# Ledger of designs, part 29: VHH binders against NADH-ubiquinone oxidoreductase 40 kDa subunit, mitochondrial (nuo40)

Target 1, 349 residues: NADH-ubiquinone oxidoreductase 40 kDa subunit, mitochondrial (nuo40), of Neurospora crassa (p25284)
Amino acid sequence: ISDVTITRTGKPIIRNQGGRSSLGGHTATVFGATGQLGRYIVNRLARQGCTVVIPFRDEYNKRHLKVTGDLGKVVMIEFDLRNTQSIEESVRHSDVVYNLIGRDYPTKNFSFEDVHIEGAERIAEAVAKYDVDRFIHVSSYNADPNSECEFFATKARGEQVVRSIFPETTIVRPAPMFGFEDRLLHKLASVKNILTSNGMQEKYNPVHVIDVGQALEQMLWDDNTASETFELYGPKTYTTAEISEMVDREIYKRRRHVNVPKKILKPIAGVLNKALWWPIMSADEIEREFHDQVIDPEAKTFKDLGIEPADIANFTYHYLQSYRSNAYYDLPPATEKERREDREYIHML
Short names: E, the ipSAE of ESMFold2; O, the ipSAE of OpenDDE; V2, 0.75 times the mean of E and O plus 0.25 times the DockQ between their complexes.

## First folded at step 18 (VHH; framework vhh_vobarilizumab_d1)

Design r4 (from q5 with S107P; at its last look DockQ between E and O 0.59; V2 from the best seeds 0.00; counts 0 for: pae E 8.7 > 2)
Fold by OpenDDE, look of step 18:
Structure r4 (fold): chain B 349 residues (1-349), chain A 122 residues (1-122)
Amino acid sequence: as target 1 above (349 residues)
Amino acid sequence: EVQLVESGGGLVQPGGSLRLSCAASGFKFSSYAMAWYRQAPGKGRELVAGIYSGGSTSYADSVKGRFTISRDNAKNTLYLQMNSLRPEDTAVYYCARGYDDILTGHPYFDYWGQGTLVTVSS
C-alpha cells in the first residue's frame, strides 16, 4: 500500500509501507551527518527509504556510515562550509535539509561565527535558492543573542539569520545530549581529574540523543512543524555534580574534580585552546558552566511530537559499562532502579 | 506519563496456550521498540521476546517456536502469544518500552509494566 504524501510545496512523495523500495522517499541532505546526532538521523532516514545526501569534509574519512538498513540510498558529496557552490550541490536535489553543524569550541580554522552564523547562512541561502521543501536547523538550548557565552549567542544569531532567509525553517534547540560518544557522560567517566569553575552546579535537562533523532525524523513527516521552534530536553533537571555522582557509582571509580575560580581558569582555558590542536577546554566552555538551562514555556517540546524523553539515570549502565575495571565489569547496574529491573539489552541482530 | 499495563496472565495446564497483552499510553507507541521479560521465582528477570518499531522480532532460545511477539500500533498494544506452555515458563511477565538503536542494533529499555503472573501447572 503506497501512501502518497504531498510536500509543503505540493510535490508528491510516494511512501511504500514495508517495502524495501527506496523509489518514493524523500531526498534529504544532512549537514553534520558525521556527528553523534547526524549518525542517528542518517540511519533513521535511510531506514525509511529516503535518499540521504551526506556532505563531508576531507578530514572526515569516508567512514562508511554503516547504514544498518539496506533500504535507503546514501550519497556522499564533498563539501566545504565556506564554499557556496559545494553547499548548493549538496542540496540541489533534496526536498529536505538538516543543518546539524555545530561546534562546542572554536578552532584555529573556524570560529563560532564562521560555523553557527556564516555557515548556516550559506546553507539557508542554498535551501531558498533551490526551493527545498523543508529546512530543519539544529540550534542549542539557551540560545540568546545577548548571551555572555559566545556559543549561545552565535547559535541564536544563526537562528535569526536562517529564519530571515527561509521563514519556514524549523528550529530545534536540544539540551545537552547523552549517548554514545557524548560530551557529557563520557567526559565525566574518562577524565581522572576534571577542572571546573562552578563546582558542577550548573543545571540542565540532559536529553537522549536517540530521542532527539526521533524528533528530527518526525519533523520531516509533519509539515506542521515548519516555522516552529522546538526545545528538546529531558524529563528531569540535573546538576553536573549529580550526574558525576551517577557516573562514579556506575563505573566504580571516583573521579576527582578541582574547582578553580572562573577568573583564573577561563583565561587559562583560552590560552590552551589556542595553543593545543586537540580540545581540552575552552574559555567559552568555562563560561557555559555558569549558565543554567532556561526553558521557554511557550516553545514546542517532545510532548508535541508524542515523544516521552528518556531519563539519563536509566542509561548510565549501558553507556558506561565499558569504563568499569575487569573486576567490576560483570556486576549488575549500580543504579538501584537498573538493578531492580535487571535491564537486559536485547542484542537483536 | 508513560504507562504500560499487562494483562492476560493466569493459570494454564502444560501444553496450553495463553495470550498476553500490554496496553501502552503516554507516548507514540509506533515509534518505540517493545519487549517482554519474565521473572520466575528465585530467578532474575530475563528477556523473552523483543520487537522493533519496524516489526523485526527477537526471541530467547527457550521460547523460540512457541512464543510470538506482535504489536498493534493502532491500538497501542503489545502481544505475546504463548503456545505449548511448560512449567518452566511460570513467571511474572513484564512488558517494556525501548528505543530502536539503529546504530548498534541493540534496543534500550526505560519503562516497565507492573507485570502479569503466568502459572503453568498440571
Scores: ipSAE 0.090, ipTM 0.583, lowest interface PAE 3.5, mean pLDDT 86
Fold by ESMFold2, look of step 18:
Structure r4 (fold): chain B 349 residues (1-349), chain A 122 residues (1-122)
Amino acid sequence: as target 1 above (349 residues)
Amino acid sequence: EVQLVESGGGLVQPGGSLRLSCAASGFKFSSYAMAWYRQAPGKGRELVAGIYSGGSTSYADSVKGRFTISRDNAKNTLYLQMNSLRPEDTAVYYCARGYDDILTGHPYFDYWGQGTLVTVSS
């Protein structure tokens, strides 16, 4: 016996008893698809047979997006975050919209407000205009309109704006994410000298990007997620110092920690962000080092989705092996759990 | 809490058959890769067979053609049908859950059962 639902485009979706039905009747738009999380959700949806619409701003960036699914199709559409018509064209035929767009740093052309508030507003307005079935907006941990950190404050204000426009919005607040090509493990592994301002004492619950992608995929078909706020975080609290020690152990190197007072490092980060390199660090990023993750007890979690999140400690070999010198490259995983599990890989061509 | 419980092990004569089962709970079974590993006395743990969430299978050369891995997503159960058993197949057999890491192509196994003993002897 099956349950039938009808998408806004008139496609029936059949869900069978005792098993998960195929997602292949949906059309989904993913803003921010070329980022770490975006690549995972696009590939998950395509493997399930969805049609995935990918708005992009630069022709060359779309060539880095790889899709391994063969049941759905990927449709690329040029857009501009300030061009309402381009956003509307991206959304008008979709059943579900994911907004993953965000910035860790301001640029000359795009402030945090331009991206997190005004950009999110325009996307939400397009979603509401075409009465899209599902809107999933990715915010951030520590989203707080009164935060000292402009990133957290603008993410929170973006949440308020999108929900005022489309009350059924699902809000997702991921903790700092680890995984393939992340900005957590790889940031700690990639340089000889790690510059910080808070002695690496800030605490958070790192979350596996694959688990977040799994949650986002479920939100497409799980009706109970509409209008809800989810905080998605890993099972264990770590300081950055603890994670850095795990990284050093895994790569057989000791990275030097250089702690610089905030009064000195923030102005330097501000100058470097605007003048020298793309992107290297921001003043707001330095300020965020002084804020532990604060968990909202009213928010839904992975438990409400039936997902058990992974512990970062069990993935250090998997993501960091490439940072080992040639003399150490072939040594087994430094963690006993990973060592026991990595004797043979399964490869599927 | 993720839990994997193996069953179906026992004593069997060479040339015989056994069917192992692994009951899974505490997670969305259909979204994960699953595998059987074995560990003979005094040896390391080795892969026997694996099955991706999409149904693709892989086998160790030593068991290809004799063993069949399968899954029943409706019952959250993983199976290993073992035919033409040899004394070399004697081991504790473990059920394992893995992530389908689409971008790297290598599943990573993060939870294991307690194992079920298979003994093949005359």
Scores: ipSAE 0.012, ipTM 0.394, lowest interface PAE 8.7, mean pLDDT 80
ESMFold2 (binder alone), look of step 18: mean pLDDT 82; pTM 0.827

Design r5 (from q5 with Y99W D100E S107P; at its last look DockQ between E and O 0.03; V2 from the best seeds 0.00; counts 0 for: pae E 15.7 > 2, placed apart)
Fold by OpenDDE, look of step 18:
Structure r5 (fold): chain B 349 residues (1-349), chain A 122 residues (1-122)
Amino acid sequence: as target 1 above (349 residues)
Amino acid sequence: EVQLVESGGGLVQPGGSLRLSCAASGFKFSSYAMAWYRQAPGKGRELVAGIYSGGSTSYADSVKGRFTISRDNAKNTLYLQMNSLRPEDTAVYYCARGWEDILTGHPYFDYWGQGTLVTVSS
């Protein structure tokens, strides 16, 4: 999915007349701009007149057309997360830096530690070196340095490192995100045979990627968010099973789920992850199935930003319609709520 | 299956006109935003024009006043009328399907055609 925003001038279209507020000439660097969350924040910042610096790696897909905002400029810079000089070049002229870089699974080239700790450290050092005004670091729900999940542990350690280097760092912990090209809805919708170990009983508050992006944007304009930690989660708790059922209902297909004991599946996943360039699953992902979302009551939330997060149940039609067969493609949303939203949407268009 | 098939490209002299068509199938055409993109040799793909499901249009500055995007929902067809063509307009033109985000109104594109070549040369 290519995120291309259309504006009157060929730039991203802002339908909300109120959204074209000039950000006062900020220059923002967005690490991880090629991801779905990054795409959104880049577009938002650019539309508001910011200069947006986009560090890109070899993984940069040409299909991701970076459009300039109405008043802003997009600058692309080649970088390597292991190359300090390239990182410094990316932040040298910026007054705000976003670090959205994260991995859901380790790769042959990058471990969790490489990305979540060492990479984050280098970025934070660059931010400090060049006296960047704001640093916003995206972590994860359940960040815990003592977690049995390497993902959660390394995310937490990354938080600690960046905060130690740059104490004014804003830390953002999003729940599992849903939207286009997410690893939640689309994974459930696309895979015919899903292997699980916990019977999809893990609980969490899925969050809309758009809401997260809005939060990130607002943080730029709110200095009170400096040094604060935000947990961004949706309004309702779901099990993966419940979400799976919603997905099946929406796409008019039943996806097969096979539950395999953790003791068996985790080692297998570990071997596969090492053997395959594109791992289907990782040992850590299997482990994460046994961890419910834990909310820190002391952390800031969407409420502190005046944002009302959207319920995933209202968006299944919007994001999953393409998975329907031709026979069912034009049928209405599976839920009444979605139907209402669809009607409202159509009316607005 | 979603399909987008462009047609109408060809060789034209500067100052000439062409009309591109994009035949859409496999989805409810009237419910989606559509756009034209182009990619010139050695350059990146760029937005040319977009049209929302409601009929609102948007144009790149470089083509504003010369190009017109339109759609026929009954025929599931997207059009690009190109007038006063210039050598700089030489590119492969692509049709794209988009959706509008319900909260922001931003269009995102998820399907592309194979493209049609437009060459403007004397």
Scores: ipSAE 0.000, ipTM 0.241, lowest interface PAE 12.5, mean pLDDT 84
Fold by ESMFold2, look of step 18:
Structure r5 (fold): chain B 349 residues (1-349), chain A 122 residues (1-122)
Amino acid sequence: as target 1 above (349 residues)
Amino acid sequence: EVQLVESGGGLVQPGGSLRLSCAASGFKFSSYAMAWYRQAPGKGRELVAGIYSGGSTSYADSVKGRFTISRDNAKNTLYLQMNSLRPEDTAVYYCARGWEDILTGHPYFDYWGQGTLVTVSS
């Protein structure tokens, strides 16, 4: 009927009959589940039969339990990142915890330190208190405690704090991610004028959010990932300029590029970040334009997980079709159009 | 399957009014934030108005005082009442479902309708 499996900490779990990779009987808590990456890991875990606990803050209604019919067993629990008891209630019955909470910009109520260091600390303390089998903490590429970028610095300090509290933590440093509602392809496609400070010359290896989700799912059951640091990045290095050209080609639009010195644009971005309900840019994001991705040669990668990461160039149609004007909406992918043009030429010869 | 179907678009003269509807199915409508986005010819999508599950609303500066977002949870329907329409309001209007971000209260919009065209012209 059911298979019995023993966790890393010796707990028996009854897995449902769904193949050897079935996660039935596991309970996972995903902090930050509503973000870009979170929906993919929640979806993967739910499809495998896992019970998924999603901590949420009910600013608008304290009694509503948010459940979607698209996901398997999903349990919503109210929490507040500053409330230790709420964090503890979120994790106390889980055998794996994912911390995906991160912030690209500071707000009035939450600084980078509040989220990436103090919030991560409280989550790690709760994980340790309830002897959770696995803790997977998502950091960032370029995590460096001495970085000029507050985002990279606080992510790195968060790693240190989390590991001091729970040494078996798996640290994950994703490269800039692409996918549904990303801050890369869609950021470029959604504007008429691209405002930058570094001429779009920064280099990185964009990573598919689905591949990162696959890696995070594997880290639940792959014992060799405990205590390790993974840098997860795509197969090719691109500049933002190269990616922007791919976007222009796919959406059949040329966007204007306006490059503004950092000393001018960074203060303006800081003001806009504080004035807008849904901020467009932040001062730290402008500073990050001046930092190429630096790959740590000692970190583990997708290769160590047996995952072949996807190339962003093969997904521009899939993610960007909706940005085409009505006149071009139904045209085939750029690659398919090229294949059709080649075939037509052959027939004429 | 989650489905969002917009209706009520059409041709309207400047200064006129129009009411958009979005019929929702396949999810618990009352538990989600909802929003209207628009995409004018040659422009990206922009947020027009949002309404949280608890009824709180937010509006783009360009439409404040002219547009009103509302929801009818009994009919699983989102509305946008558009008054004092201007030529620059010409766009395809999209209904979007939002997963409310627990930490910040900013919804993440994960499902979109096909859109309804609104044209404001003499």
Scores: ipSAE 0.000, ipTM 0.147, lowest interface PAE 15.7, mean pLDDT 78
ESMFold2 (binder alone), look of step 18: mean pLDDT 83; pTM 0.835

Design r6 (from q5 with G54S S56D; at its last look DockQ between E and O 0.50; V2 from the best seeds 0.00; counts 0 for: pae E 5.0 > 2)
Fold by OpenDDE, look of step 18:
Structure r6 (fold): chain B 349 residues (1-349), chain A 122 residues (1-122)
Amino acid sequence: as target 1 above (349 residues)
Amino acid sequence: EVQLVESGGGLVQPGGSLRLSCAASGFKFSSYAMAWYRQAPGKGRELVAGIYSSGDTSYADSVKGRFTISRDNAKNTLYLQMNSLRPEDTAVYYCARGYDDILTGHSYFDYWGQGTLVTVSS
């Protein structure tokens, strides 16, 4: 987990020269701030001079939310997604609200419905009640109320609910995200034995978490994004198998994949998900393996924001180097030969 | 499509100066970190200078005090002012687009131009 760092000069890393004045004075509430995506948007906003309200739960690590710098203020507020009052307190003074809350799997305490629909509804109601200027709701790729995947179905229903309550809601549908502590690259890299049901043939356009964060920030500055739906996906379509191969190549290890028929694995996953407090796999995750990403051609994209999203292939080294053995740690990136030598990381002196 | 086009390279005498330019297109230039790299014959590509979206800059020790990286966001152009050039500065110079990672303090570069040749010779 990367700590928030500032430049050696004490200046924020991401500062839009013209953006300071534009974002200065805004108070933003970020639900889901402790997540991977939340960390980025919180830091971006704070460094732009915004006051950032961070609703938090006891289960979240507050350490990752520390923003250092001369700009902005971070305010931590304890909240419960089921507690309307706590939600209202979190948004009462804000002029922009981000809802990044989402679950990839159901827990004993929270179902998909609880989080994606009811929770989102409460947030939207609070936003409307206190006349918040902007509401940005993060959904998912393949959001479809009729989806066989409960995840996609509930995300879609959540979109509908929040849009009905607050029509000016910006909806953001990111593709599977990669970055530090993602559930894509790191899952493939960390698990010695990967159980699958679709032979890792599912196709999608993985998106860089940093690009998504940038998009979210830009949405605050662009009022034209109000009431719009954005699908944020990477530049290239991959199968999980292709990504897995990239991972193996990058970490100089071959991870074992065992394909188990859906009819067998899904029920097993369902039982395990209920029995274990930590998720290994869920029935819904197994189901999602059989759904390729579907892009809505009418939705806005990174192009509308002037963002050219990064290819996952360019970042495997950066995010997966720690999985290498000592013998291979210092070897160059295992990406395409032409770009292997061209990928450099600069640390600000 | 991301495009980076370098210009300004050429032959210069030791002690001379050059100004390189990199014209960027296909992305919101102001939102990205940028950098100059160089590759000398028989050597690997090395970082010369970087500039964050914030305007903060970083330099290799070998060029510190001699080179200045700057950007004009209105023109979508990256610059490298090279002063007091030395024969060892002879290389193909590349501009690169990068991401500012606010959490790690790093910039990661993923797109490169075709390069412009700088030759420092008497």
Scores: ipSAE 0.025, ipTM 0.521, lowest interface PAE 4.3, mean pLDDT 84
Fold by ESMFold2, look of step 18:
Structure r6 (fold): chain B 349 residues (1-349), chain A 122 residues (1-122)
Amino acid sequence: as target 1 above (349 residues)
Amino acid sequence: EVQLVESGGGLVQPGGSLRLSCAASGFKFSSYAMAWYRQAPGKGRELVAGIYSSGDTSYADSVKGRFTISRDNAKNTLYLQMNSLRPEDTAVYYCARGYDDILTGHSYFDYWGQGTLVTVSS
């Protein structure tokens, strides 16, 4: 045998010495692999030689998952969040399980409770049943069981349920994430009219999705992360207004801002969410505009992982250039710092 | 706080060799792409060599076969072995840290060292 590693629970892993992998021999299950963050963690683990089990719900969503690493290490398994057997089959041979499943809005078939509490419970029960070495559960910033926002409340109750079942769970609470195909920069850049209820004044520390993926990969092997709670946020606090201003400058376009009182917009969003099949907006999304990110001073951070988080302001050109019209497409980055760095940017492929 | 400190520069004759070092601190060195850039007087910075977190390397055509980039993750140190030096290699050499974006294949460089001067003259 080329290399033998003993997991935290005493399970021997026989690692193949081939390639560039330090994670060969490990098997990881990633629930939520098709999302923004999920694609990063799946590809990071596959590139390192880890066997990655990907539970998927829908053949269409499977086609959107692209893996650029060691493709022979990816195993796809059909599952349903309400089908205990399918969840158990997804985790039964794994050394680590990542739960990234979450919804920004409820649907007719799945409420916030169904996904964030009951779904998380079933996953944690399967993890405990098969004595999986390590469980990493992705929650959210502002997780608070008493929150007025159902999203934050159900995320917090999910944390409590998961930890009651598997006390050594690593809880991860990312701030709003920016990056490739995000719901922050691209959401602001893609519309002509920005419809809000709080004047875009909510404050948070946007975090680079690549940094969060790096943290999640480290949690596979870093024993000091077991049973800990991590809040992962970027280095600087912004309002949505400040981010929107950076977006306008980068794409050379002013968007119209329409601010509607919460008393009017929230009921309308609730009716639209119930009446329409596809998500336009939800009442909970409107309520979340009125809640700044609150940092837990007792939680661990990127510093405890040796990671220096990136500032969103330094990446607007890279992620937003495609939104420029043809007249402005080839202009240099709008920010002074990005202009200096673009002379030094390279393709390393 | 991220720090990158270059060393090993100096004056050498054409055909000589130098080994540059970059001591890194304040971040998990093994998780990041690293590169060497150089800047000749009156010119912009240009890439010399890069090394991914995976260990894959790339080189500018002007230095391929003469320069070797390497990293020692145990010492948090990036190296550039420069052989067969030419007068046109005279520049300030900078160490840079970057992200590799595994989904897009691009790297982004966000921190730079102070630089170390290499002078090649007869």
Scores: ipSAE 0.115, ipTM 0.529, lowest interface PAE 5.0, mean pLDDT 82
ESMFold2 (binder alone), look of step 18: mean pLDDT 84; pTM 0.841

## First folded at step 19 (VHH)

Design s2 (from r3 with L103E; framework vhh_vobarilizumab_d1; at its last look DockQ between E and O 0.01; V2 from the best seeds 0.00; counts 0 for: pae E 11.7 > 2, placed apart)
Fold by ESMFold2, look of step 19:
Structure s2 (fold): chain B 349 residues (1-349), chain A 122 residues (1-122)
Amino acid sequence: as target 1 above (349 residues)
Amino acid sequence: EVQLVESGGGLVQPGGSLRLSCAASGFKFSSYAMAWYRQAPGKGRELVAGIYSGGSTSYADSVKGRFTISRDNAKNTLYLQMNSLRPEDTAVYYCARGYEDFETGHSYFDYWGQGTLVTVSS
């Protein structure tokens, strides 16, 4: 039932197959804990009885983070990604560090390079300085130092930097994630007019954020994941067009698609990104529309972790029902409706 | 490959009891929320009872105090003890696997069994 394990730094812990440690526990630091993926990782770690250190930049983001569990402890520490001392204070007592920090768009104060390369470097240096047992660095699908997309290029260079500093780093490259408050399903559902440059033709394997969180949690306990690169993606390839069609069907609305040449839309997005407090679209995001997900056949996957990733098509109702008008709110899930109709046909035979 | 196999359904008189079982395979059972849903003829599926990976439970108001959900992580099996059965409990009962969203308290169910029929008739 309970197992005792010893971390690389010699701490004993007790781990139950069904969840939380009952005696002792890891101390984990999660950079980027207030982001899309971070809430899932923090909650999973806290349920296991970990002390979770959460470096945060903004008091408002602290309010979004709620943790459940009787055994874990959440410790919040102010930090600045450019302040080495604040980073070191965040990791100095931790057994494991997760770096989830990343930006979909550059800001006035932080470029992609500032966040994905230099920020990651400082975190990795702090990890190495305090001899932290495990470092798990979240990169991105399509990480390629030669990419035309600055996001993918800086993510790849960040991988190289963190691994050069801490060779045992586990690198994780999630596909585009779907889930609660995602930037995939909700992005497509939230606007009346979808502005694109590549006709929604790009292909990828959307991954459930909860599955990624489960994988990240497992990497704490599975020493075989050290030094490995994982690409975490869902079971089926979709175009954005196919996902948009599923969204429209589920919300009972028809979103208008407006395709604008890249030469026109990219400069406009760049200007808006500099002018707006919350940019909706960046120039780099327009360029990313022209790049399909490329799977690295040498990388490890969910299969190597014993996880069966979920298909986005089975979750459209759960994440999108709030976009239905009141007249349509109570209709059944489109996927479940299709399954029910198939079963009724079989029963009638 | 995820598999959920329900059993234990049948015909019962009003006021009787049944125990449903769901054998799970192809995933780490202890890490997921599990639930029982039911579907009466001509109606949609409704949640009957759920149990989170940490063991806390949730019940539909119509079954509170009569039904008990439980799980045996060592046997990868989910149970539903149904007592004081009423004719309105007649339905196909489905076992479901769920993802837990700790921020919202919702569980999102992606795999379903084939169902087991429970009939409560006078």
Scores: ipSAE 0.000, ipTM 0.339, lowest interface PAE 11.7, mean pLDDT 79
Fold by OpenDDE, look of step 19:
Structure s2 (fold): chain B 349 residues (1-349), chain A 122 residues (1-122)
Amino acid sequence: as target 1 above (349 residues)
Amino acid sequence: EVQLVESGGGLVQPGGSLRLSCAASGFKFSSYAMAWYRQAPGKGRELVAGIYSGGSTSYADSVKGRFTISRDNAKNTLYLQMNSLRPEDTAVYYCARGYEDFETGHSYFDYWGQGTLVTVSS
């Protein structure tokens, strides 16, 4: 028994009745599928019986992508963000497109503009060209075209561009995300010496990557999210310092933080970005430390999706337990609470 | 299939010069960063020089001023001009393709050639 559903644009989708597949039927292209957030959305979509198209740059992306879809089909397509044809090929058969491509520092290969604006533009053009039903574009918190941070400015300009091309675009602005392989918790946990300029006083509402993934999934099934802008942030405001303290407590180590004045550190970071193959620190990242999260009160939130975002404080054990040195065999075992939380998380996956 | 094939290695006297080539195939060469690595006997593999898709270059301190990395996108070929060679430059030299993740921005090398031996000896 197959149910026929109609997309926002009136296209029929055939859904097979049976298990989780009853919710599937979409073909979704996920740009940035190999990233932290992409992995989650791909898995969710696949589990729902969707066909998931994964654009990738070369075979390397295939190696580290962990897809646990039981019912869905995963299709890998080679693409280049600078190659319009490859982008079109990736979206040609899709009825929903996710653009999760973004980075928080520039490289010598790709500038913020290249990725956040030009790349996004090409994707949006392809979406429009092939009359894709839904386009979900992931931006950033504090997206502002007039921001002193190039990251925030280019993300905002990207929003403007994609919305101008495809007005039905759903824009998603997540707060700094935490989870496996994040650049928040893991950065704080892994680095022995962290250089800062603002004394880690920047404030934001860290958001669980799983919650963001859930939101992105729900957007596919809710046509009312078309043309809407979402601010996805966690339930509590933290300073980086507070998070750092939580991390230190969790890993039973105290990481050293050295505060260097912005006037000194930013230029140094700028030079390092030009000199090193791998980014350690960027000038823009230093600038970003001086920007608290600003939430647009007009934007939709998790509440509008019926999602209750998780507090980062409840997940520190789960994500940081591996940083506990084996040398501390004498450390107390995980508390019952921690174990329970870990179990609950596993069931959510 | 991605292929990287190094050539140009050999025996050279100290102070001499060699030019290594890496022929690339199976991918859009112009879109990728490339690099040269070397591995000396008993030592680990180390980065010698890198070149981004945009043409920017980076060098190990030990080879700065002596080595030049370049690329010909039309020929899908990577080059390493090695001048003023020293005995300590003796190693197997490997060509590598760089990958940059669009989301994380992390860059790493995912494909390697078979290597070409460079021996600097009097």
Scores: ipSAE 0.021, ipTM 0.345, lowest interface PAE 5.4, mean pLDDT 83
ESMFold2 (binder alone), look of step 19: mean pLDDT 83; pTM 0.828

